# VHH binders against Putative ferric-chelate reductase fr1B (fr1B): the designs that were tried, part 6

Target 1, 128 residues: Putative ferric-chelate reductase fr1B (fr1B), of Dictyostelium discoideum (Social amoeba) (q54wu1r34to161)
Amino acid sequence: SNYNLQWIIFNETITIQVSINKKAWIGLGWHCQGCQKDGPMENADYSIATFDENGQGYVWDCYQENDPTSQPQNDTVFKGAEDNIISFSGYQTDQYSIMMFTKKLSTGDTVGDHILVNGPVDFVWAHG
Key: E = the ipSAE of ESMFold2; O = the ipSAE of OpenDDE; V2 = 0.75 times the mean of E and O plus 0.25 times the DockQ between their complexes.

## First folded at step 1 (VHH)

Design n1 (framework vhh_8h5u_2)
Fold by ESMFold2-Fast, scan of step 1:
Structure n1 (fold): chain B 128 residues (1-128), chain A 124 residues (1-124)
Amino acid sequence: as target 1 above (128 residues)
Amino acid sequence: EVQVVESGGGLVQPGGSLRLSCAASGFTFSYSSYAMGWYRQAPGNQHERVAIITSGGSTNYPDSVKGRFTISRDNAKNTGYLQMNSLKSEDTAVYYCAKTYSPSGTFKIEYDYWGQGTQVTVSS
């Protein structure tokens, strides 16, 4: 019970909020045919949120986790691999870690349309 | 204090029709920032979105039900509906009503107003 996951679909977007009742990084993934990543998040589109010593959140998309020297994006202006991550916000205190992001699910988004065919996004969890 | 309760499910033959109802309390559709959605889940499968209707009346459907299902609402009765026509065996599932809304400058995202579901069985 260390985490809470909430999501909402509205006007062809999905907004996902993840909160963990501890000081930790947050990994969130969903099934994705276009990602072609090897490892524990294979065939998943994913976002990883990390936090600095001041509690500011940063997001990594599925293409950046293969290069640990890549600089993470600021929590306010992230654009995903296909420009389908619209916004990101993340913050951490001594008692919790939280991230929220909005992803485009337009019928014109070929990857998003495929994910929606069989229901809501499948979530894969990883946290430290 | 918002509650949603689904009803109208049952057993129907392929090609038949059913109308599901979602009775709601604690909000209205006309002046709410809320959207209402229908979701379904068959045994062994994940949940899938079936229909969304916005506070302004815009609707959206996945290809699997587009042209067969129609979502609507009656603000005077505080009730939402899903009209299901030309039902197929693949439509067999428990159908859930959910209240959804976008965040209003806060970290809170509201989706906790899921109902308990209503069973739809399309016998072939």
Scores: ipSAE 0.000, ipTM 0.096, lowest interface PAE 17.6, mean pLDDT 59

Design n2 (framework vhh_8h5u_2)
Fold by ESMFold2-Fast, scan of step 1:
Structure n2 (fold): chain B 128 residues (1-128), chain A 125 residues (1-125)
Amino acid sequence: as target 1 above (128 residues)
Amino acid sequence: EVQVVESGGGLVQPGGSLRLSCAASGFTFSYSSYAMGWYRQAPGNQHERVAIITSGGSTNYPDSVKGRFTISRDNAKNTGYLQMNSLKSEDTAVYYCATVTYSPSGTYKIEFDYWGQGTQVTVSS
């Protein structure tokens, strides 16, 4: 369809690639199936890619509280999340937007930035 | 298609007040997912950011208008507002409303995708 998403887990990291057949921002998140949820973005950790006028990509980490009215937040507000991104690349043309990032696999009792927590995960997709 | 329409511009005397409105429509996502901002351009000048508000309500203003202008939004109506007080001749410009389909809590590096046609504000005696 208009979205293509691939990921691979290797050496305690996850590499995710997203491509969209249009000029737009890209959001990607995930949510533990065993975690509290009242909406798709609640208790989720996700990244948003934006692009400048030269097609250069930039990445934001975001954290959502358990609140059906909450919106994506810049991870500057969520302490400790910034250090989890190992690498990022992104580019945009008039016809498509692509991002790829590698993130440290997070497990345990951290309330945010849960990639895989004791079971299957839900990917939450956001796009503008 | 997302559309942005401004209203409320006009002629006011120095020291006066004016309220601009920005109506957004055509969203494919929740209205609360959008950030809104106001920009202005006076003849001979570059475009200047005047105010920005995120979906969560965080705001940012340049020093030139801080304390005089207030941005707000009504998410139920998909409408943003710019309250302009203590207007100066230097505030004379065409004012543009803009929106973008994502909204991080911080205002850093927000780039707007959808722009209105502009509304003229003239401050003159």
Scores: ipSAE 0.000, ipTM 0.116, lowest interface PAE 15.2, mean pLDDT 61

Design n3 (framework vhh_8h5u_2)
Fold by ESMFold2-Fast, scan of step 1:
Structure n3 (fold): chain B 128 residues (1-128), chain A 123 residues (1-123)
Amino acid sequence: as target 1 above (128 residues)
Amino acid sequence: EVQVVESGGGLVQPGGSLRLSCAASGFTFSYSSYAMGWYRQAPGNQHERVAIITSGGSTNYPDSVKGRFTISRDNAKNTGYLQMNSLKSEDTAVYYCAKYTYSPSGTFKIDYWGQGTQVTVSS
């Protein structure tokens, strides 16, 4: 809870800071411009921060593919450096979790719905 | 100590099947920032990734093996698997199990390579 999202776009990059007032995973989704223009928010990209026992943060780039002609799938594809992440930092205490990252932004990419991934479970998130 | 150990390779005819195992010690695959995968290397070639699975169960395969290979894991046994069906001569290689960690530099890192297990598909 107490989710806070801030971002700035500069020189074809986006820097995003996400904080939450609890010890949890943090997830953030972004959508292609064409996906939002032509239909529902399928084919979304997600960035998920996880934390080790020392509070050090790590970021995963994930792709969730929804097939518009069939049942949406919950398959997640990790991209790493393939998704143009430039920098990342994150930290967690008993009272809060925070991540900040910068990524190269292709024309038409936007930050979409608020997505919160929380708790000690793998790759569970809510959309909207 | 921390390591991964591959097993299950062997000699098989084209069209046959093999199941490879990857046993981890000194860490668990279920930590949320970790993934495990399989690489292979044939004589004269570079390493090629053939499968990856996240701690949450999501999988990815290149087109060369999609539909024939299936990666899975058993978190209770701390073991990963690669089921290989419809094997072809071009699948002949040493197969390696790798632990992936997503680092602050924004890339997947391969932290642990095992000794490998030889798969030979001979007509």
Scores: ipSAE 0.000, ipTM 0.133, lowest interface PAE 12.3, mean pLDDT 62

Design n4 (framework vhh_8h5u_2)
Fold by ESMFold2-Fast, scan of step 1:
Structure n4 (fold): chain B 128 residues (1-128), chain A 125 residues (1-125)
Amino acid sequence: as target 1 above (128 residues)
Amino acid sequence: EVQVVESGGGLVQPGGSLRLSCAASGFTFSYSSYAMGWYRQAPGNQHERVAIITSGGSTNYPDSVKGRFTISRDNAKNTGYLQMNSLKSEDTAVYYCARDYHGSKGTYTINLDYWGQGTQVTVSS
């Protein structure tokens, strides 16, 4: 569905804002350049925002593992596992869902090609 | 149009059972690259995956529901199910079904495709 995506890279961090004109969960993927690749979604980090009935957002910083028994991690605090999500805010109403998060960039990381919005959408990589 | 419709929720006492159904249209669970999963969200909490089944019939569950919940699918009806036994108060949540991705290297731990409106399960005496 219709969405807006903006990002800013500063001092080894990236801040990403995603907004969608409906009540939905939001996911954004990015690739690790230094990792092995076996398919379009292999070797990708995903951050997924979900919302409770009061509109409060939660973020999961999920790396693909080929193991369906693994639990997604709730990383709403600086020192969650992976230590990669520095900050998160999320808000949802009946009209829209929005998330903003700041993530530490690893050597070789790039902003991802994939957005998940109740369904995956593949984008050509944007330089900058 | 692609969508899922969850049903079968309700109010039960601790120790009770419910069977949830997930009817899909506009896509199929039976293609080898697609798995289906059940997820839940209680007020104030993040979404939690409670079951996944691949097109080949392999299933996985977290320890919190293992032995109590059973996921299954009927490819001819393009419908998924979650049989929930020995329900506990902490199972109270809205339950959702989604198509998940199963690639050549296995099922990605989280790669949710479609979510419906959910079905409410309340466990209380």
Scores: ipSAE 0.000, ipTM 0.117, lowest interface PAE 14.6, mean pLDDT 62

Design n5 (framework vhh_8h5u_2; at its last look DockQ between E and O 0.02; V2 from the best seeds 0.00; counts 0 for: pae E 12.0 > 2, placed apart)
Fold by ESMFold2, look of step 2:
Structure n5 (fold): chain B 128 residues (1-128), chain A 127 residues (1-127)
Amino acid sequence: as target 1 above (128 residues)
Amino acid sequence: EVQVVESGGGLVQPGGSLRLSCAASGFTFSYSSYAMGWYRQAPGNQHERVAIITSGGSTNYPDSVKGRFTISRDNAKNTGYLQMNSLKSEDTAVYYCAKETVTYSPSGTFKIDLDYWGQGTQVTVSS
């Protein structure tokens, strides 16, 4: 309830905004519907927002290091990956944190991130 | 091994411009876990960061140089740049290019660690 997610799709891109009423880092993961290996999180990519001391946000593409089958949470460590984020913005105060970023949807080429399609997508989130 | 080499420093009059270059080897600036920064140190002072560019292209500057300095990168050449305009005597320093690593943790921490910097290039602004 304290985690707000909004998005818009425009010309083969998706722009996502996430906010939380807390001073924290923010994580958002997603995966394709109907993709399965050994667990629901094995095809998930994550976008992590962090904030410097001036409240400026930075958004990173990541993958889950410790357990690719677990949901993102406070015991999960993320490592950086090849950057597929077209643009990002983020801002933080003592009362809230917000991240916004744009990624490509499927372009017909192979991409390094999970492909977002027009349809339901499972989201997972984390903060700390 | 990881290496950064700065170049482009020199002597310039107040109001002048210089462009610094940072050639990197042993790592790739475009990786999401890396950022590139420019630092400077004047005699008797601590290092200060004057620019950072993230893998996603976001830039940040302290107020002392905002609007005068511009950081950029050329990923095909694995090279970063610092364009310095409207130089003032207080910009006199040794300028260092740095590789930085971003680490995220479930404990809610994020860190930018200063991993490696080069030998520096001298910038002197004097009449």
Scores: ipSAE 0.000, ipTM 0.158, lowest interface PAE 12.0, mean pLDDT 65
Fold by ESMFold2-Fast, scan of step 1:
Structure n5 (fold): chain B 128 residues (1-128), chain A 127 residues (1-127)
Amino acid sequence: as target 1 above (128 residues)
Amino acid sequence: EVQVVESGGGLVQPGGSLRLSCAASGFTFSYSSYAMGWYRQAPGNQHERVAIITSGGSTNYPDSVKGRFTISRDNAKNTGYLQMNSLKSEDTAVYYCAKETVTYSPSGTFKIDLDYWGQGTQVTVSS
C-alpha cells in the first residue's frame, strides 16, 4: 500500500532505502541524459529488487532500449550493468518488501523521484 | 540469443582449487535484466545451482559450497568466473554456466528464463 523512501548523499555516494507494505518487486529510476526512450520508463534506467521464495533479495540493473535494430555494440549480456553499486541488501516477507543499497553518483546523475512498485497484478508509479 | 562457453575444469586432489570461466555473447533486450549462474550435475543426480550473480552484483550460494566458492564477473569481457577452493570429492561433477533473464513490463508482469548453452566443464576431485 504505502512506500517509504529515504536516502543520504555522502562523499560522492548515495545510500537509498526503499520499503513497501506489500509483497512486490521494487524499482528505483535514474535519469539517462541524452536518451530518447518511449513509454513509462522514458529517459530512465532502473535498479530493481526482486525476491525469491525464501525472501532473499537480488538487485538488477535494468536499462531501456527502444531500437530493435540497435548498434552492434549493444550486443552484450552485461549491457546496462554498472560497477557503481557498492553494497546491497534486500528482504521480503508476506507483509513487506525492503531494499537498501549504496551506489556511486556520477557528475551526470540525479536521484529520480520515480518508484516502480509491482505486485502480481498491480502496477503503481509513485513519486517520492 | 545468448551463448555461453565454459572452461577451466580438470582433475585436482582434495583440498585443491580451480577457477572456471564462462564466456558469454548475445543480444540484450529493453526492460530486461540478467544473472549468471553456475550449475552442476553429478552422475545420477539432477542439476543443482551452486552460485549466482545478478547484473547488479547480488550473489547467492547454497550451504554446500558457501565459504568455499566465489562467483564474480567481468562486464568488460562479458565473462563470469567461479573460484572453487577447498575442493571435496563430493564436488565432482560437470559444471555448467547459465544465463538467467528477467523481463519486466509496465503492465505488472515479469518473466524469468533460464538457458544452458554450453557443453559444461568436468571437475574431478580425486586422489
Scores: ipSAE 0.012, ipTM 0.367, lowest interface PAE 7.7, mean pLDDT 65
Fold by OpenDDE, look of step 2:
Structure n5 (fold): chain B 128 residues (1-128), chain A 127 residues (1-127)
Amino acid sequence: as target 1 above (128 residues)
Amino acid sequence: EVQVVESGGGLVQPGGSLRLSCAASGFTFSYSSYAMGWYRQAPGNQHERVAIITSGGSTNYPDSVKGRFTISRDNAKNTGYLQMNSLKSEDTAVYYCAKETVTYSPSGTFKIDLDYWGQGTQVTVSS
């Protein structure tokens, strides 16, 4: 696998790093605990990294509604949701892409975010 | 015409093994914008993903099947596989193979589409 995921929890926040051995955008999604019975891509919290021509990345806080015809959108389009990325970094070369972001384990938003736990998570991987 | 056909299901005892196959036509699983997922639906439940493999070969499994299930592809045959070991009664379900397309949006979003899956194959684990 050319994917690598790491994380660290500190003071009720989590910092996640995803790297891929490819010049690509990066998407990482997850469902809430016990929500695997929802649609495979629906009702999922996503962090998406895009990169500019200089290789500098931006991380977007996204969510896909519980609708199979929907797609991940910025959290801010949903009532009760905010952009909860506390900090981020991203770097891209011709050979690899790296995404790093920090957010609270529990953001308090009523929609758009799923609580992350220090344990196994069923992540959804995506890249361009 | 795009088509996905699952096969390999059957009746097995707990602790047994099955190997599911997913034959694709009209597209190539190894295409960079694609991923392949195995999903299952038990009676009264919604679909749940039990395995995923990206075009780059990265895999992921939920805890319920991790260590027991293995997803893979044979690019030459354009076929996906799900090796299921140490089967349990709770693994009983219809299993589907899905072609997934990831569409990038430079505006900061992306689309994950479950484009195609087949009629599924029944897996029954029972004593």
Scores: ipSAE 0.013, ipTM 0.217, lowest interface PAE 8.6, mean pLDDT 86
ESMFold2 (binder alone), look of step 2: mean pLDDT 79; pTM 0.781

Design n6 (framework vhh_8h5u_2)
Fold by ESMFold2-Fast, scan of step 1:
Structure n6 (fold): chain B 128 residues (1-128), chain A 123 residues (1-123)
Amino acid sequence: as target 1 above (128 residues)
Amino acid sequence: EVQVVESGGGLVQPGGSLRLSCAASGFTFSYSSYAMGWYRQAPGNQHERVAIITSGGSTNYPDSVKGRFTISRDNAKNTGYLQMNSLKSEDTAVYYCAKGTIKIDYSGSFDYWGQGTQVTVSS
């Protein structure tokens, strides 16, 4: 729709790039049965990117949708390998927002099944 | 090169069934966290989503096919499937298999792989 997604898997890591054709925050989710922490939608995990006035990007931890104390914080910074995120980069202009990150991946994991942005939800799945 | 090849289309009468296959090459599903989807395009229309499945097996369908279509994948065989039951004339389209990788030209669209497979539902 108004977003682009690109990912590469290499030696049990995944690098994901998401771009949106507008100035917005970006949420990228994945389903993980038996994840170390519960995601906002049952077994789903989310990474959220926000941007400051200079277009600098920041990444935030997975949060429970039903827990108000788990809301993202606006001064959150890059998370390292211990949090499964190895690297992160984010940029924003008046025309687009872009996020790229690399994380460790096991053969049982699933990633990138959702895209949630400050706007219409697109490319999402729901079980029924 | 990364490729997917669709097969299994054909002519079927209303109420019939077909099973489509999507064979992948140039990547493997066992380490891939890619979402796999089936999309279709009827004459004169743009592409629309038919089914999505994650590597963990979670599925999603639009209301138009829910209960009639079943998507599945075999990660060990690098193959995906779409089982289509109770077919209607409205299901006539070219069906494409896509993975969750979008080639970026800053337009925001999915890149469909191969030529697709024609499904025609007609009496």
Scores: ipSAE 0.000, ipTM 0.094, lowest interface PAE 17.9, mean pLDDT 59

Design n7 (from n1 with K99A T100K Y101G S102T P103F S104T G105V T106D F107L K108S I109S E110G; framework vhh_8h5u_2)
Fold by ESMFold2-Fast, scan of step 1:
Structure n7 (fold): chain B 128 residues (1-128), chain A 124 residues (1-124)
Amino acid sequence: as target 1 above (128 residues)
Amino acid sequence: EVQVVESGGGLVQPGGSLRLSCAASGFTFSYSSYAMGWYRQAPGNQHERVAIITSGGSTNYPDSVKGRFTISRDNAKNTGYLQMNSLKSEDTAVYYCAAKGTFTVDLSSGYDYWGQGTQVTVSS
């Protein structure tokens, strides 16, 4: 599958857009500084977008061990996910799945991004 | 909104055992993806990690407590636990429960939510 990942940093915010050329859920991974230093095993955080019958997007997240072949749990939900999210939009058609969100950045934040898609696991790395 | 509250601390003799509990409110473990950890702070020291458990159930401990402490979680009860065995005077500290959500994590701070702490005193 083809993936398109773009981000813009402006005025202490980051806006990230992910599009996938298929009807699927989308996972985006973050490296967490506290997570890496706390354990002997590196861990990664993932945010997952799912879509309903009308193509409306919803965001979920999960915390996982650093394993590029592992699949996030499909029914894992983070309550309060929008506390630090300025905006979120997601939509899906028969040919495309897309999500876009904006969140605030703290001084000194660093981000390493991964993207996952259901089916055969695809792993893509990006860093801004 | 989201809170974690510790309980189960107290005074115990060296070699004794205690079980700490961490009750979460404002989120549900069966649907929430939180990593949970226990940290402690003795007077004059900074916080140190004692145990961590991921949403998938993986655990980790520093050498100072490995084999003596066990972290666990019960998603149905929305509660985390720390079983402490073979306690030593060096384990005397205030113990804090921390929870880390994934999507809204403040990348500079590590953990999202901390409890107020529960005192553990190991003394003869």
Scores: ipSAE 0.000, ipTM 0.109, lowest interface PAE 14.2, mean pLDDT 60

Design n8 (framework vhh_8h5u_2)
Fold by ESMFold2-Fast, scan of step 1:
Structure n8 (fold): chain B 128 residues (1-128), chain A 126 residues (1-126)
Amino acid sequence: as target 1 above (128 residues)
Amino acid sequence: EVQVVESGGGLVQPGGSLRLSCAASGFTFSYSSYAMGWYRQAPGNQHERVAIITSGGSTNYPDSVKGRFTISRDNAKNTGYLQMNSLKSEDTAVYYCAKTGSYKIEFGSGTTYDYWGQGTQVTVSS
């Protein structure tokens, strides 16, 4: 599966755009430095973007495979994977799916150490 | 906002049949991008998956219900179904519908993401 990841750092914020060349939901993994103790993938938080039949994007948080407690939000009012996300936008057509996040950049933060789509995926590591 | 609502439960005699329905709303996934599953829980037990159907229509069942239960979906109506035949007293439980997604985590493990309904009671008794 092909994907593009771009980011821009500006005035203590980072904006990340993920695009996929297909109609799919997209996830971005998120964790704080030093918070993980039980292996690389345990207790990770994810921001997941999904899309309705009109191409409108929604975002919600997911924790672990057995502990999902999130609710979807539209892109004008959202709950991100962590409290320092300041904007979200998502859009989908038959040919592509796009999501964009802006967050405050803090010392020790990691930004999307995984990119997820429905089905098997390739993963990208990013550190802000 | 995303809701999963089960219906069709009730009381049946052993050997009887029942059809459960699951209506999903909120349209947060494309209809082709999620799996639908049925789970059940009897008092004092953890929940057990009894059927799953993928976006492509593939199905899977545990041995306890294989050959007796059939899961299906209508993507145009965003609705899933569970046809239960040859019901046994041990099938008595609250049945839950889940709208699920799955993805691969780097370095090997897959994971799932679920929305759950409130459940519908199925009682198999003389």
Scores: ipSAE 0.000, ipTM 0.101, lowest interface PAE 15.9, mean pLDDT 61

Design n9 (framework vhh_8h5u_2)
Fold by ESMFold2-Fast, scan of step 1:
Structure n9 (fold): chain B 128 residues (1-128), chain A 127 residues (1-127)
Amino acid sequence: as target 1 above (128 residues)
Amino acid sequence: EVQVVESGGGLVQPGGSLRLSCAASGFTFSYSSYAMGWYRQAPGNQHERVAIITSGGSTNYPDSVKGRFTISRDNAKNTGYLQMNSLKSEDTAVYYCAKSGTFKITPSGTYEYFDYWGQGTQVTVSS
């Protein structure tokens, strides 16, 4: 259903928050400007949040080359310096699913152009 | 930048009531997207969580205050509240409001959250 994407830049970091007004997993893709060449648009890195029955969020760090709707791999390890991801959080209530992550801001980096939401089985492409 | 300010503390007799307020400012995301919590600390004790409300409105209380305290918020006013009823002398403490900020999920799956704290407001329950 409804979703919200926001970001804030502070001390050379960017914090990105995605919230969905329903119980769902959330995926956000991003890419660096200098890293993209002529090629498939689906070549993007994704952070995907899933939630357990207590509302705890778990992060999956996926690289989707051909199918961004594929289920994430179980990897909650931040790649840190490689991906410049500093922190992650996710939580879910009866009304919301939310993820927030912070990464180091690099020259030429942009906020992701794609959001993946799997609620009642449908996948949605959205831009922010 | 981000500021959280508590108010409403004071002296009250056992069995009395107080309402604490928590005004938040200086943040970019909408107030409703944040979790809010109240914590307290009595002299010689560590901080104790007394109430949380999630971004979706779910609430949680420890047994020590359950049924007596109620957390709520007004998203239009960027303000959270703690209604404290049937106060006991053991509720005497400095009460802190916390707003969630950037979190970290540990390998054990726990959150490190509520990284923006106010300066506290004193609540004294005494005859």
Scores: ipSAE 0.000, ipTM 0.115, lowest interface PAE 14.3, mean pLDDT 62

Design p1 (framework vhh_7aqx_2)
Fold by ESMFold2-Fast, scan of step 1:
Structure p1 (fold): chain B 128 residues (1-128), chain A 125 residues (1-125)
Amino acid sequence: as target 1 above (128 residues)
Amino acid sequence: QVQLQESGGGLVQAGGSLRLSCTTSGRTFSYYAFSWFRQAPGEEREFVGAISWSGGSTDYADSVKGRFTISRDNAKNTFYLQMNSLKTEDTAVYYCAADSSYYWGSLYPSEYDYWGQGTQVTVSS
């Protein structure tokens, strides 16, 4: 597999680590029970990690709303609807991209359902 | 890291238009969300508008909504503030800012790490 996804739940938080064997941005989606409609990307909350020339990681907390004709390259991205990220770290080399973050668990949250990468656009479903 | 440089300020009559530009020297332009702030003499620095890292979302202060438009051009490492229907109350020094955090469009200047030097906009009656 081209990626590794690990997560730990502790004291009402989840810590998620994603590593990918290529130089890419990383998107990780989580799904709220009352929000989903038809389509894999509809009403999903996303955290997207990007990296600078020094390998420093940055995370963006985004919400995608109900657009079945649009995919992440063209989707409308909204200011973070899921503002519970407690910590983030990310690092990238020419061969690897790694991110780790911790967020609060809310009633009805599910995490790790989607992984997105830049380059050839890949959509990967992750089961927890 | 990113360095920001504003241009396009000047004197304009009420009802006129100006376009401000903010250029970056870093190669990481596409990794940042960007915001515009302004500061009138004797006032605090206030939020004007923001654009997400993808360019797919924008946010505006109520006082400028419908008159100002923010946009970005990743190929030119530049983002813009198109200011239409200018009012004398829009007179201020305008600052661009880059958001490297996981949240974009913060209303609070203290949450931004990278700032331009400012460009003066004067709207005459």
Scores: ipSAE 0.000, ipTM 0.138, lowest interface PAE 12.7, mean pLDDT 66

Design p10 (framework vhh_8h5u_2)
Fold by ESMFold2-Fast, scan of step 1:
Structure p10 (fold): chain B 128 residues (1-128), chain A 121 residues (1-121)
Amino acid sequence: as target 1 above (128 residues)
Amino acid sequence: EVQVVESGGGLVQPGGSLRLSCAASGFTFSYSSYAMGWYRQAPGNQHERVAIITSGGSTNYPDSVKGRFTISRDNAKNTGYLQMNSLKSEDTAVYYCATQYWYSGSLYDYWGQGTQVTVSS
């Protein structure tokens, strides 16, 4: 596959990096502690990173369907039920697109991730 | 129905300070379950995120305001705040408060009508 997912746990935080070997948007889902716990899709938040011509990353909400409230943001989009998000960054070159996400690790958290890469969307479920 | 109402905007001189408030009501879930953010839009510019605070209290700021703006919340009063220090003319904009809740694959976000901040001598 053309993408890699890496994570590291340090000082009670988890940093997840998604990279792809091409110019493309990147989607990352993470498990949501405040969400309904009755299915895999219902327990995940999604963010999509896009990049401008200077390589700067911008994040969009994947599941926001009301056009008047759907708004682009420079480097982060926050979901209301998640208590532990610390940072987001994105970077792109001619050969690579990279997204990095840091979250505070809570006891009892389930680390399961959904990866979405460039249409047609490949939906990949991964466990940390 | 969820409502958010901003207050505290006004005219201030460069280098001055303002504190914006965001009063929220009508939640079906506890206010402490919602995240809150402040966004702004100046004439001719795209809208911009200026601060986010999570339900757990973690904060995030873009470089344009980092060190000058501080977001906070009082869950007992269902109120959020944006403390703005060392204001510059480029901070002139309409400031919007949003409260956000994620549930069952959907983001529910509620926006205020905005409050004007003008930085001018």
Scores: ipSAE 0.000, ipTM 0.125, lowest interface PAE 14.9, mean pLDDT 63

